# Designs tried in a protein design chat: VH-VL binders against GMP synthase [glutamine-hydrolyzing] subunit A (guaAA). Part 30

Target 1, 190 residues: GMP synthase [glutamine-hydrolyzing] subunit A (guaAA), of Methanobrevibacter smithii (a5uk20)
Amino acid sequence: MTILVINNKGQYNHRIQRSLQYLKIPTELVPNTLSIEEIEAKNPIGLILGGGPSIEGAGNSEEYIKHFDIPILGICLGHQLIAKAYGGQIDTSNTESYAKVEINIVNDENLFSGLAPKMEVWSSHKDEVKSIPDDFEILANSNLCDVESFKHTEKDVYGIQFHPEVHHTPKGSTIFENFYEICKKRCNND
Below, E stands for the ipSAE of ESMFold2; O stands for the ipSAE of OpenDDE; V2 stands for 0.75 times the mean of E and O plus 0.25 times the DockQ between their complexes.

## First folded at step 20 (VH-VL; framework fv_narsoplimab)

Design k7 (from z3 with light chain Q93H; at its last look DockQ between E and O 0.76; V2 from the best seeds 0.79)
Fold by OpenDDE, look of step 20:
Structure k7 (fold): chain C 190 residues (1-190), chain A 124 residues (1-124), chain B 106 residues (1-106)
Amino acid sequence: as target 1 above (190 residues)
Amino acid sequence: QVTLKESGPVLVKPTETLTLTCTVSGFSLSTSGVGVSWIRQPPGKALEWLAHIYWDDDKSYRTSLKSRLTISKDTSKNQVVLTMTNMDPVDTATYYCAHYYWFQKYGIDAFDIWGQGTLVTVSS
Amino acid sequence: QPVLTQPPSLSVSPGQTASITCSGEKLGDRYAYWYQQKPGQSPVLVMYQDDKRPSGIPERFSGSNSGNTATLTISGTQAMDEADYYCQAWDFHTAVFGGGTKLTVL
């Protein structure tokens, strides 16, 4: 019943684990260099892909996205990696890399349950998803970014550009709680 | 042995700014997983958490007092500083600093060691 | 913002079992911590992460957390256990304390 946090060397990756700990969610922070077999051996019920400085430093994160059929949440770089893996478009952001942003929640089911219509979030990014891949839908947008969040139309694969693990995202805990519920439901149905 | 000691003025006038210093010994403020919180207790009343600072300089504040509080650390001096603006008699309390350790699955996530506390009286 | 509710006082005779409760919304989905405070002294951690005892805390102290209520249990209560007890939890990045319970050993 553990969610693995994939460490992509971002400055907030340890805060993801800490956040889950505070929420009493079983979790482990693991390097992005683990093999598929090593990840499988841990029998995770979900994966959270952390942020990082670059796609080149993401290790096996893209392989995880393609291989595992469990709930996946990508944060910042993780969000972008999901887009990349499924054929989306990533490009340099035209806005500030660090800022408080109000996002518009256009789909409040599942990941954003209880959070509509808007929430304040901390955005920290150089790149952003410019267009979502096929078989994905937008969950949230903002004045600064058209794709603040998306999900696969059939799979429990979610991406968020912002950082729910920092205190500048006051309702970030709800995101993790909702994701945990998604993981548990999937586990019970398998 | 881990120790914490609070220091600062014991008397503050209304509207003035309180500055308290927590001097720590036996651990480094730069050690991964380490944190320090400030907690206060009005005479005869309950404990009230105020602010927290982690080794990576991540900070959090009590929401109702966020606009008045600033927490910072000086690693070279091994000190944590709390600043509270616009003091009022209702802010009269014993102020504690407390040690915290989390890092990954090896921490206890609790305030396991406390300072002796310092009584701050706000009066004209 | 979240509130942890404790009974303001509890009395037990020596040798009896004392149970101090702490209730809060979603507390069952959070870790509970307990602190003992005697008059004129700083708080002392007596329980962390619901049911774990720090070194030096007697085995007669135990903890549990179920539903939305955490409980600190003191079996074979002794006179030295007379104190104020505070529960605590993390509301994500913020810490919250209960109102405290005064335990009297008659």
Scores: ipSAE 0.848, ipTM 0.925, lowest interface PAE 0.6, mean pLDDT 94
Fold by ESMFold2, look of step 21:
Structure k7 (fold): chain C 190 residues (1-190), chain A 124 residues (1-124), chain B 106 residues (1-106)
Amino acid sequence: as target 1 above (190 residues)
Amino acid sequence: QVTLKESGPVLVKPTETLTLTCTVSGFSLSTSGVGVSWIRQPPGKALEWLAHIYWDDDKSYRTSLKSRLTISKDTSKNQVVLTMTNMDPVDTATYYCAHYYWFQKYGIDAFDIWGQGTLVTVSS
Amino acid sequence: QPVLTQPPSLSVSPGQTASITCSGEKLGDRYAYWYQQKPGQSPVLVMYQDDKRPSGIPERFSGSNSGNTATLTISGTQAMDEADYYCQAWDFHTAVFGGGTKLTVL
C-alpha cells in the first residue's frame, strides 16, 4: 500500500517522502520520467506530485494526472499541474513569496478534516493558480492566494499551493494523514 | 568508519551561551540522507532530544527549547554546531551528537552511531 | 511533544524473557526505535523501525509495535543485557524518547 512521490525536481521533494516515512506511510520517491507502465508495476494506492521549478520540467506528471484513477495530491507545482491539466489558469510571472500565511479552510471534508477553520502554512512559490477548472471546488484560500487548495468535484484529486512537508507548517502531518486515509478508503472500496 | 566527537566548554555560568561542536569522520555532511542530532542526558536522568540537521540544511528543534537553540553545519570542516542560549543549572547534562541516515528506502532513520558525549556543567 | 511511557524498571533472571514496553497514543502508527545504554557509556541502537535489528545485535532481541504499545523483547536474557533501555519515535519533525527502563538481570 505504497504512495508514490513524483519528484518534480523542487527542493522539498525528499522532505515529502521523509514526512511520509515519519508517519509510517509506505512511500517511494520516483523520477517524473517513469512511464505509465512503470508506475502501474509499483501498484500504488496514491500519487503525490511534488514541487519543482517549472511546468516544463514536470516530465510525465500531466500524463499521470490524466491516466490514473487513484487519489492524487499535487503540492505547489503539482497543484498547478492539476489545474493546468483540467483547463485552469496559471500565472508564471508572479514575484517570489516566502512567508508564513494563514489559510481559511472553506471545506473541511476529506483533505482538511480536523483542520478548520484556519491553518498556518508555509508559502514558497513564484507561480499560482489564478482560476480553477469548472469541475473543481475551492477548499482553502488566503489573503495572498485565492486558490490555496482545491478538489475535483467527483474524483479524489486534490491540490495545495502551500508546503505541508516543512516544519513551518506545524499541522502538515494531518494533511498527509488525511490523504493516506483517502487512499486507504479508496483501496478498500475499489 | 563513522565517528562523531563532541567538544566545547565543560563549565559555563548561568545566562551564558553554550556552543558545542560535533566533529564527524567517515562520512560527509552533504551526503544525501545524512543528518546529525544533538541529544542530552542530565546525570541519572533520561535521554532528551534537542535538535537535528539534515544534509540539505533542513532543521528541527525540541519545541520547548526552540527559542534557545540554533543548529548549523560547516561541511568543509566536518562540523555540526549547537548553540544554546541562557544556560541554567538545570541544563547540566552530558551532550551527545549522533549520526542519522535515511535515503529513499534505505537507512535506519534514527540515531545509529553516537559520540562519547561531553559533560557540560552549569554552575549554580 | 507526545509522551512515551516506559516502566521505570524490570528485573529478570538469566535465561528468562524480558519484555520492555513503550506506550504512547497511536504509537503503532509510527516507527519505534530502541537504544541500550550501559552505565557510563553512550547509547547503542538495538532495534529500529519496530522490528529490525542493526548489524551486530543478537537474534534474541526482537521488537513489535501495534496500537498504543511498542515492545522490545529479549529472549534468553544474559547478564550483559543489564542496561537502561530507551524507546524513541518521531513526532513528525521532532524526535521523542521514552523515560527509560532499567533492566536488571539477577
Scores: ipSAE 0.772, ipTM 0.893, lowest interface PAE 1.2, mean pLDDT 91
ESMFold2, look of step 20: ipSAE 0.757; ipTM 0.892
ESMFold2 (binder alone), look of step 20: mean pLDDT 93; pTM 0.950
ESMFold2 (binder alone), look of step 21: mean pLDDT 93; pTM 0.950
OpenDDE, look of step 21: ipSAE 0.839; ipTM 0.920

Design k8 (from k7 with heavy chain D58E; at its last look DockQ between E and O 0.87; V2 from the best seeds 0.80)
Fold by ESMFold2, look of step 20:
Structure k8 (fold): chain C 190 residues (1-190), chain A 124 residues (1-124), chain B 106 residues (1-106)
Amino acid sequence: as target 1 above (190 residues)
Amino acid sequence: QVTLKESGPVLVKPTETLTLTCTVSGFSLSTSGVGVSWIRQPPGKALEWLAHIYWDDEKSYRTSLKSRLTISKDTSKNQVVLTMTNMDPVDTATYYCAHYYWFQKYGIDAFDIWGQGTLVTVSS
Amino acid sequence: QPVLTQPPSLSVSPGQTASITCSGEKLGDRYAYWYQQKPGQSPVLVMYQDDKRPSGIPERFSGSNSGNTATLTISGTQAMDEADYYCQAWDFHTAVFGGGTKLTVL
């Protein structure tokens, strides 16, 4: 079974796919313009929503978030799209962030398994989630961003503001491996 | 056809900086999915990967040597350059550059074509 | 940084099967790659992504990878197969080579 990477046209979407390739995780990078039916035809076990320059360029990503019941991980723009789709608030400040950041992991049960209490991540964003939606919980924060990661309390829907796919995030491989385990467990239960 | 050729051979004194140039042919350094690695082999010893550069200028380095290594490319000259500072006799080796290609679901994500190698000798 | 361990040497008679191992913790969770190097020559890729043969590599070369061990298998070994063999894997964004195995055909 395949994890689909939704190409939201950011500079790192190829690196997400390549990171999964190096981890021997079956994967395909697909346009964000595929219909729900086209995504279904690929029989994915999970979706990763890639980064991108704008919400306007995210194609059908919000439709995917609302429609699919398989695990979903949003990275950077994808994290923000999940928050938006569930009624959270995004700040569009003009300040860009290109920095190594230490995040505090406050919940390590799933996506952050084995990574608590802290990890170094690469932050490359201009916008951030200011408030999380109802029925979400924070998984990680930092001194620079209150919402570095969140999870839906009942669904396997996760967001991360940082980039696990770049080598400036040394333990980024564990994030992808943990997400794959979530996808496999879900698939085995069905 | 794809070919790579390392500059040299080179004799370097201890503490000096090594600069090696890999001249490539038969492919473009700007082609999506292309990369070039530097790999060395001390006499009678195993292969040791040093650094890699992708078409999009993403770079990676062997952790133990990261502070001494710089990899760069000049696409217009078909060249990839490795710089290694503070050379020591233990760095005496044959240095290779090697081709890499993987894009989306196509290619071999490994070192499929190698240069002939160049001997770098560090002696006082 | 992961360590890939290979036996330093292996001897086989012509026509026998040579099995060269590469061991690393959870190596089966990664792809393994194999290179052949003859004296005075550059390495040549002979196996990629565990079990795929590059064009021009004889069918007697095959590969596997599970658990902690990848194996390059050469059936019907010939004198021309005498060489050093290196395994390689990716440790996320960096590459790691094994220590190499000298295959002798006597």
Scores: ipSAE 0.685, ipTM 0.876, lowest interface PAE 1.7, mean pLDDT 91
Fold by OpenDDE, look of step 20:
Structure k8 (fold): chain C 190 residues (1-190), chain A 124 residues (1-124), chain B 106 residues (1-106)
Amino acid sequence: as target 1 above (190 residues)
Amino acid sequence: QVTLKESGPVLVKPTETLTLTCTVSGFSLSTSGVGVSWIRQPPGKALEWLAHIYWDDEKSYRTSLKSRLTISKDTSKNQVVLTMTNMDPVDTATYYCAHYYWFQKYGIDAFDIWGQGTLVTVSS
Amino acid sequence: QPVLTQPPSLSVSPGQTASITCSGEKLGDRYAYWYQQKPGQSPVLVMYQDDKRPSGIPERFSGSNSGNTATLTISGTQAMDEADYYCQAWDFHTAVFGGGTKLTVL
């Protein structure tokens, strides 16, 4: 019943684990260099892909996205990696990389349950998803970014550009709680 | 041995700013997983958490007092500072600083060591 | 903003079992911590992460957390256990304390 946090060397990756700890969610922070077999051996019920400075430093994160059929949440770089893995478009952001942003929640099912219609979040990114991949839908947008969040239409694969693990995202804990519920439900149905 | 000691004025006038310093010994404020909180207790009343600062400079505040509180640290002096603006007699309390530790599932993520506390009286 | 509710007072005779409750929304999905405070002294951690005792805390102290209620249990209560007890939890990155329970040993 463990959610693995994939460490992509972002400055907030340890805060993801800390956040889950505070929520009493079983979790482990692991390097992005673990093999598929090593990840499988841990029997995770979900994966959270952390942020990071670059796609080149993401290790096996893209392979995890393509291989595992469990719930996946990508944060910042993780969000972008999901887009890349599924054929989406990533490009340099035209907005401030570090800022408080109010996002518009256009789909409050599952991940954003209880958070609509708007949410204050902390954004720290150089790149952003410019267009979502096929078989994905937008969950949230903002005046600064059209794709603040998306999900696969069939799979429990979610991406968020912002950082729920920092204090500047006051309701960030709800995101993790909702994701945990998604993981538990999937586990019970398998 | 880990120790914390609060210092600052014991008397503050209404509307003035309170500045308290927590001097720590036995641990470094830059050590991964370390945190320090300020907690206050009005005479005869319950404990009230005010603010927290982590080793990586992440900060958090009590929502109702966020606009009045600032927490910071000086690693070279091994000190944590709390400022509270626009003090009122209702803010009269014993102010504690407390040690915290958590890192990647290590530590107890509780306030395991407390300072002695310093009584701050707000009065004209 | 989350509120942790404790009974304001509890009385027990020496040797009896004292159970101090702490109730809050979703507390069962959070770790509970307990602190003992005697008059004129700083709080002392007596239980962390629901049921774990810090070094130096007697075995007669135990903790549990289920539903929306955490409980600190003191078996074989002694006169020295007379104190105020506070529960605490983390609301994401913020800490919250209960209102405290005054335990009297008769």
Scores: ipSAE 0.862, ipTM 0.929, lowest interface PAE 0.6, mean pLDDT 95
ESMFold2 (binder alone), look of step 20: mean pLDDT 93; pTM 0.951

Design k9 (from k7 with heavy chain F103Y; at its last look DockQ between E and O 0.77; V2 from the best seeds 0.80)
Fold by ESMFold2, look of step 20:
Structure k9 (fold): chain C 190 residues (1-190), chain A 124 residues (1-124), chain B 106 residues (1-106)
Amino acid sequence: as target 1 above (190 residues)
Amino acid sequence: QVTLKESGPVLVKPTETLTLTCTVSGFSLSTSGVGVSWIRQPPGKALEWLAHIYWDDDKSYRTSLKSRLTISKDTSKNQVVLTMTNMDPVDTATYYCAHYYWYQKYGIDAFDIWGQGTLVTVSS
Amino acid sequence: QPVLTQPPSLSVSPGQTASITCSGEKLGDRYAYWYQQKPGQSPVLVMYQDDKRPSGIPERFSGSNSGNTATLTISGTQAMDEADYYCQAWDFHTAVFGGGTKLTVL
């Protein structure tokens, strides 16, 4: 059973897939232009929405968010796409920047299991989620960004503004392992 | 045919900085999925992985040596360079560079082709 | 970095089966790789992703990996198989080698 990584054309999408490979998590990197039917035909147990330069270049990612009920993790741009799809507010700038930052983990039950109370991450600061919808809760914040991570209160839909796939996030492997556990629990109950 | 060749052999003094060059042929360092590692082997001892560089300039280092190691590449010269600071007699070893390939769902994600190795001796 | 433990040596007679183990906690949750090294030579990849054989490696080489232990198995062992064997795994983005096993064919 495969986790599909949706390539939103950022510089780190292949590193997401490679990270999963090194963790022996079955994975495939696919274009963001695949139809819903093409995604369904691959029978994924979860989706990871990769980073990218713009929301406009995210292809069918918003349609995937709205259509699929399997677990979804949005990374950087993917985090912002999830917030937008559910009515959250995004702010943007004309420059892209990344920073090494310590995030405060305020909920460690699922995606952040074993990582509380704090974690060093490589975080993006170009586009930020400024507000989250009522049916989401914040999982992590930092001194630089109030919304470093969120989760839908009832669905397995998660967003992170930071990059677990890079060396600058030393415990990034745990994020991927925790997401895979979420995917497997959904699959094992069928 | 993929080949790799390490520079050297070389003699360095304790505390000096080692610079090794791996010259590659039969593939491009910019090809998606390509990587090159440095691995060393002290005389009569086990293999020890040191550092890796990917086509997209992503890098990784052996944790215990991270503060002493730098890996870089020059794609136009087909070269991968390892520097290691503050050399000590315990760093005497044969140093290898090795080819790696994995992209999308294809490849072996292992060190499938190795250079012949170069002896680095650290002596006063 | 995780520790991959191999027996230092193993002796078999020609024609017998050699089983070289590589132990690490939950190693079966990662892929295992195997390299053969003869004296004065560079290592050669003989098994990847637990049980896959690179082109040119004889069918008498096979691999498995479950629980805490990966195993490289050589059936019908020949004198030319005498070598040091190293296992390797990825610890996320860093690679780790085992201590090596000297296989002697008496």
Scores: ipSAE 0.729, ipTM 0.886, lowest interface PAE 1.5, mean pLDDT 91
Fold by OpenDDE, look of step 20:
Structure k9 (fold): chain C 190 residues (1-190), chain A 124 residues (1-124), chain B 106 residues (1-106)
Amino acid sequence: as target 1 above (190 residues)
Amino acid sequence: QVTLKESGPVLVKPTETLTLTCTVSGFSLSTSGVGVSWIRQPPGKALEWLAHIYWDDDKSYRTSLKSRLTISKDTSKNQVVLTMTNMDPVDTATYYCAHYYWYQKYGIDAFDIWGQGTLVTVSS
Amino acid sequence: QPVLTQPPSLSVSPGQTASITCSGEKLGDRYAYWYQQKPGQSPVLVMYQDDKRPSGIPERFSGSNSGNTATLTISGTQAMDEADYYCQAWDFHTAVFGGGTKLTVL
């Protein structure tokens, strides 16, 4: 019943683990260099892909996205990696890389349950998803970014550009709780 | 042996700013997983958490007092500082600093060691 | 903003079992911590992560957490156990304490 946090060397990746600890969610922070077999051996019920400085430093993260059929949550770089893996478009952001942003929640099912209609979040990014891949839908947007969050239409694969693991996202805990519920439900149905 | 010691003024006038210092020994404020919190206790009343600072300089505050509180650390001096503005007699309390360590494998994820506390009285 | 509710006081005779409860919304999905405080002294951690005892804490102290209630249990209560007890939990990035329970050993 463990969620693995994939460390993509972002400054907040350890805070993801800490956040899950505070929420009493079984978790482990692991390097993005682990093999598929090593990840499988841990029997995770979900994966959280952390942020990072670059796609080039993401190790096997994209491979994880393509291989595993469990719930996946991408944060910042993780969000962008999901888009990349499924054929979405990533480009340089035209907005401030570090800022408080109010996002508009356009779909409050599952990941954003209880959070609509708007949410204050901490955004820290150089790049952003400019267009969502096929078979994805937008969950949230903002005045600064059209794709603050998306999900696969059939799979439990979610991406968020912002950082729920920092205190500047006051309701960030709800995101993790909702994701944990998604993981548990999927596990019970398998 | 881990120790914490609070220091600062014991008497503050209303509207003035309180500055308290927590001097730590036996651990480094830069060690991954380490945190220090300030907790206060009015005479005869319950404990009240105020602020927390982690080794990576991540900070958190009590929501109702956030606008009045600032927590910081000086790793070279092994000190954590709490600043509280616009003091009022209702802020009279014993102020504690406490050690924290959050890592799952090695830490107990609690305020395991406390200072002796310092009584701060706010009065004209 | 989350509130942890404790009974303000509890009395037990020596040798009896004392059970101090701490109730809060979603507390069952959070770790509970307990602190003992005697008059004129700093708080002492007596239970962490629901049911784990720090070194030096007697085995007569135990903890549990289910539903939205955490419980600190003291079996074979002794006179030295007379103190104020506070529960604590993390509300994500913020810590919250209960109102405290005064345990009297008659």
Scores: ipSAE 0.877, ipTM 0.933, lowest interface PAE 0.6, mean pLDDT 95
ESMFold2 (binder alone), look of step 20: mean pLDDT 93; pTM 0.950

## First folded at step 21 (VH-VL; framework fv_narsoplimab)

Design ctl (from z4 with heavy chain Y54S Y100S W102S, light chain F92S; at its last look DockQ between E and O 0.03; V2 from the best seeds 0.00; counts 0 for: pae E 15.6 > 2, placed apart)
Fold by ESMFold2, look of step 21:
Structure ctl (fold): chain C 190 residues (1-190), chain A 124 residues (1-124), chain B 106 residues (1-106)
Amino acid sequence: as target 1 above (190 residues)
Amino acid sequence: QVTLKESGPVLVKPTETLTLTCTVSGFSLSTSGVGVSWIRQPPGKALEWLAHISWDDDKSYRTSLKSRLTISKDTSKNQVVLTMTNMDPVDTATYYCAHSYSIQKYGIDAFDIWGQGTLVTVSS
Amino acid sequence: QPVLTQPPSLSVSPGQTASITCSGEKLGDRYAYWYQQKPGQSPVLVMYQDDKRPSGIPERFSGSNSGNTATLTISGTQAMDEADYYCQAWDSHTAVFGGGTKLTVL
């Protein structure tokens, strides 16, 4: 019942692992260079794609997105990788900065359960998904970023532009709890 | 253009509290993504990171020294302050402050600009 | 907190290639940074994000990082490259330095 956190070399990836550990969710932080077979051998119930410096440094993350049918949550860079993997448009600017932002939750069915209509998050401005891929829908937006979160319409693939793992996102643990519930439901529907 | 300058040099007695000020110029400590660390180097020894403070007042400390260290900033004066309690002769070192950026895609980056350093001597 | 291990010294002849290693558990999962320090001076950044050179650093400096080891490589080593070299990485918001390598050019 392990959620694997894919380390895309951002320094916040260990905070993702620690957030899951605080919630008593079995988890392991793994390199983004593991093969598909190595990931399969760990028998995960879900993947979290962490933040990182660039799409070019994301290792095998795009391959994981395309191969696995288990729930996937992409955070920041991971959100952008999901968009890219499904043909969306992203901004690759490196002139972003963090800001505390209120996001508008437009769909609260799964990932944002219990959080609508609005949530304070630690999010970036000037770095956003410009257009979402086909077969995705927007879950949240803000005045800073039109695509703060999205979900695949049929698969349990989610993206968020903000960081739930940091103290500046005070309700961030609820995002991880909701994702774990999604993973458990998918596992029980085997 | 961007500069950092440590206060001192100072002589302190064992058990006393050290206070060092880093005055920054060419940027604001409130600038999103900016952070400052303190790093020390005992004579002839390796660099040792001590503490970091970010623009949003997030703080971190070297685990082995965290009970002795306090880092703070005054954005109106563009100053970062390090306080270290219970000084011992082993703490004799050159103390540096250094600038870094935090970038969403890969977190805290390099120490790209360093102060000239200040000598702290702990006497007997 | 991870420990970064460097050889304490390395000697090369002028014109030769110097390879300074920095070893740490899963260091390739993080960015490595390198600093040069000459006697009596503050450290100077010479490599960031594994393999990127800051402005003003000669192209003979290069870097790599994979597995447990980051390497700073100086090709065509010159007398002016004689210095102490420190690797550094971040573990969350905590920085870790290696013990340093004294590069001697004889």
Scores: ipSAE 0.000, ipTM 0.518, lowest interface PAE 15.6, mean pLDDT 86
Fold by OpenDDE, look of step 21:
Order: C-alpha cells, then structure tokens, then sequence
Structure ctl (fold): chain C 190 residues (1-190), chain A 124 residues (1-124), chain B 106 residues (1-106)
C-alpha cells in the first residue's frame, strides 16, 4: 500500500516524500534509474513523479508512465513527462521560473476534491505543457499557464505544473490526500 | 505526557527586558518538523502570535515587534527562550508557548499543544 | 500581513447550530485553524486544516473554508461549548489570529 515517489532530482522531491509522511501515507522515495522490474517488485499502489531540472535527467520516468497501469501523479517535470509520453507539447515558458500563482480549477475531479475553485499555488514555469495530448482534459489553468493541471480522460493519470509539496501551496496536502484516496480506491477494486 | 511550561518573571518594569523560558517535555526540539511558537494574550483581548522557532533553528517574528523579539532554543535542555526588550504596560499579557509540526520548514501546521501560560505584568 | 475578521460575539440556545465565521484575504487559499478558549484556560485546538477534528473533539464540531471565509460550525450546541473561539492561519512563516468570537449559550 505504498506510493512511490520517483526522484527526478528536483529540489523539492524530498519534500514530496515528507509531505506524504506527514499525512501518514505510506511512501518511498526511489531513484528514477530503477528498472521496471524493480519498481514492480515494490508493488506500488501509485506513482508520483517529482520535479527535476530537465527531461534528459528523468531517467526511466517516461517508461514508468507508459508501462504502469496504476494511478500516476506528475509534478512539474513529472507533469511535463506525462504530456510528452502521451504526445503532448512541451515548450519553454515566457514567464518567470517560480512564482505564486492563483489557479482556476475548472474540473475538480478527484484530485482537487474539496478545494475551492481558485487557490494559490507555487508554480514553476521554466518549461510548461503548451498543449495537452489527446485523451486528456484540463483540470486547472491560470493567467500564466493554460495547463496548470490535466488528467487522462479514462486513466487515473494526473499532472500538475505547480508544487503542492511546498508551503507556497498552502493546501497542497489536500491534493496528496486526494491522490492517496484515488490510489486506495483502485487498489480495492483490483 | 507531552507538555510545555512557561517560566519567567511575572512582574517587569517598563523599559526592562522580558525573558521567558518554555520547557518542553515528551518530545525533542531537534525532532524534524517540530516547532515552538510564542503567543501572547492581553487580558480580555485576542491571541497574538509573536515568534516561531523550528527544529532546524529557522526563526520568524511578528513584523511589528521584530526589533524587540529574540527567540532561541537549547536542545540539550529542551527549552525555548523568548526575549522581549523595552517592555511597556501595553505588553502586559498572558504569554503562551505552543507546539506545532511542519513539513520541513514549510507548511507549518496547527498549535496542537499549549502551555498553561504565564501572566506577565508590566508596571512601575 | 493579512487580517482575520471574526464576529465579536454570537449567541445560541442549547441544541441550536452555531456558525462562527472568519474572513481574511486569501483565507480560502490556505488552511484555517480554530481554537477554543474557556475562561482562565489555555486555548485548545478544535479544528485543523479547515475541516479536520483533533482527537477528543466532538463530532458536532465541523469546519469549512472557501472563498475568503472559514467557518466553524457547532451543531447541537451545548452549554459546555460556551467559550471564545479564535481562527488562525499561516501567511508564510507568520501566524495570524482572528479577533475571537465569544459564543454564549443561552
């Protein structure tokens, strides 16, 4: 019943794990260099792909996205990797790399359950998803980024551009709790 | 089992410096995520947050009182100390120390454990 | 620094529902916390992260937070619930308290 946090070497990846631990969610931070078999051996109920400095440094993250049929949450680079894996467009942002941003939640789904239609978040905009891939829908946007969050229309695959693991996203914990509920629900149904 | 207890003078003269000590029992100030805040309450008035210190020695202060406040901790004694300079009768209040937990130095959570408070009167 | 605004007082009869509001800039974007304080006692956490009850807090206590307003709701209010209630939020590393609401149970 563990959620694996895939460390893509971002500065906040450890904070993702800490956030989950604080919420009493079973978790393990693992390198993005583990083989598919090694990830499988851990029997995760979900994957969280952390942020990182570049796609080139994401190791096997894209392979994880393509291989595993469990709930997946991508954060920042992880968000972009999901888009890439499914044929979306990623490009350099014209905005500042990091900023407090108010996002508009246009579809709460399960990930944003219980949250207000608007919320303050800490977003990184070095790169961003410019267009969502087919079979995805936008969950949140902002005045700085049209795709702050998206979800696969049929799979429990979520992406968020911003960082719920930092205090600048005050209600980020709710997002992690919601994702955990998604993971547990899938586990119970399988 | 987990307790905080404030100690210090109950009477301070104007312009003097107040030094309060919060003695913690049941948890370590060095435990990751642990933080302690000082909060005061003038008689019949609202709670007012003063300062916070985290396990990694990160400190924050109320902006309006920052120049007068110093918070520190002694992990060997499991104590948090607050000093407040240039005391005035308006600073008369019950002073509380309270425990909080956070994810690293971000995402500070509730004040879930409070001391009993100590009334400090500033008078000539 | 944000200011949290509460009604200074509220009266309810036993068994009625009490709703204490706390309004502040961008409060809906962050977690609200609530504390109960009875005369001569230290504050007691009664609600954290908007709608979560600490252990020992009765189920009649509930919380919500949306827009710029957090609300503490006490259903089936009892005489023992008479107290001052304070909302609180964090602005980065600064804690902010509301002015407090005196709840009287008639």
Amino acid sequence: as target 1 above (190 residues)
Amino acid sequence: QVTLKESGPVLVKPTETLTLTCTVSGFSLSTSGVGVSWIRQPPGKALEWLAHISWDDDKSYRTSLKSRLTISKDTSKNQVVLTMTNMDPVDTATYYCAHSYSIQKYGIDAFDIWGQGTLVTVSS
Amino acid sequence: QPVLTQPPSLSVSPGQTASITCSGEKLGDRYAYWYQQKPGQSPVLVMYQDDKRPSGIPERFSGSNSGNTATLTISGTQAMDEADYYCQAWDSHTAVFGGGTKLTVL
Scores: ipSAE 0.023, ipTM 0.679, lowest interface PAE 4.3, mean pLDDT 92
ESMFold2 (binder alone), look of step 21: mean pLDDT 93; pTM 0.952

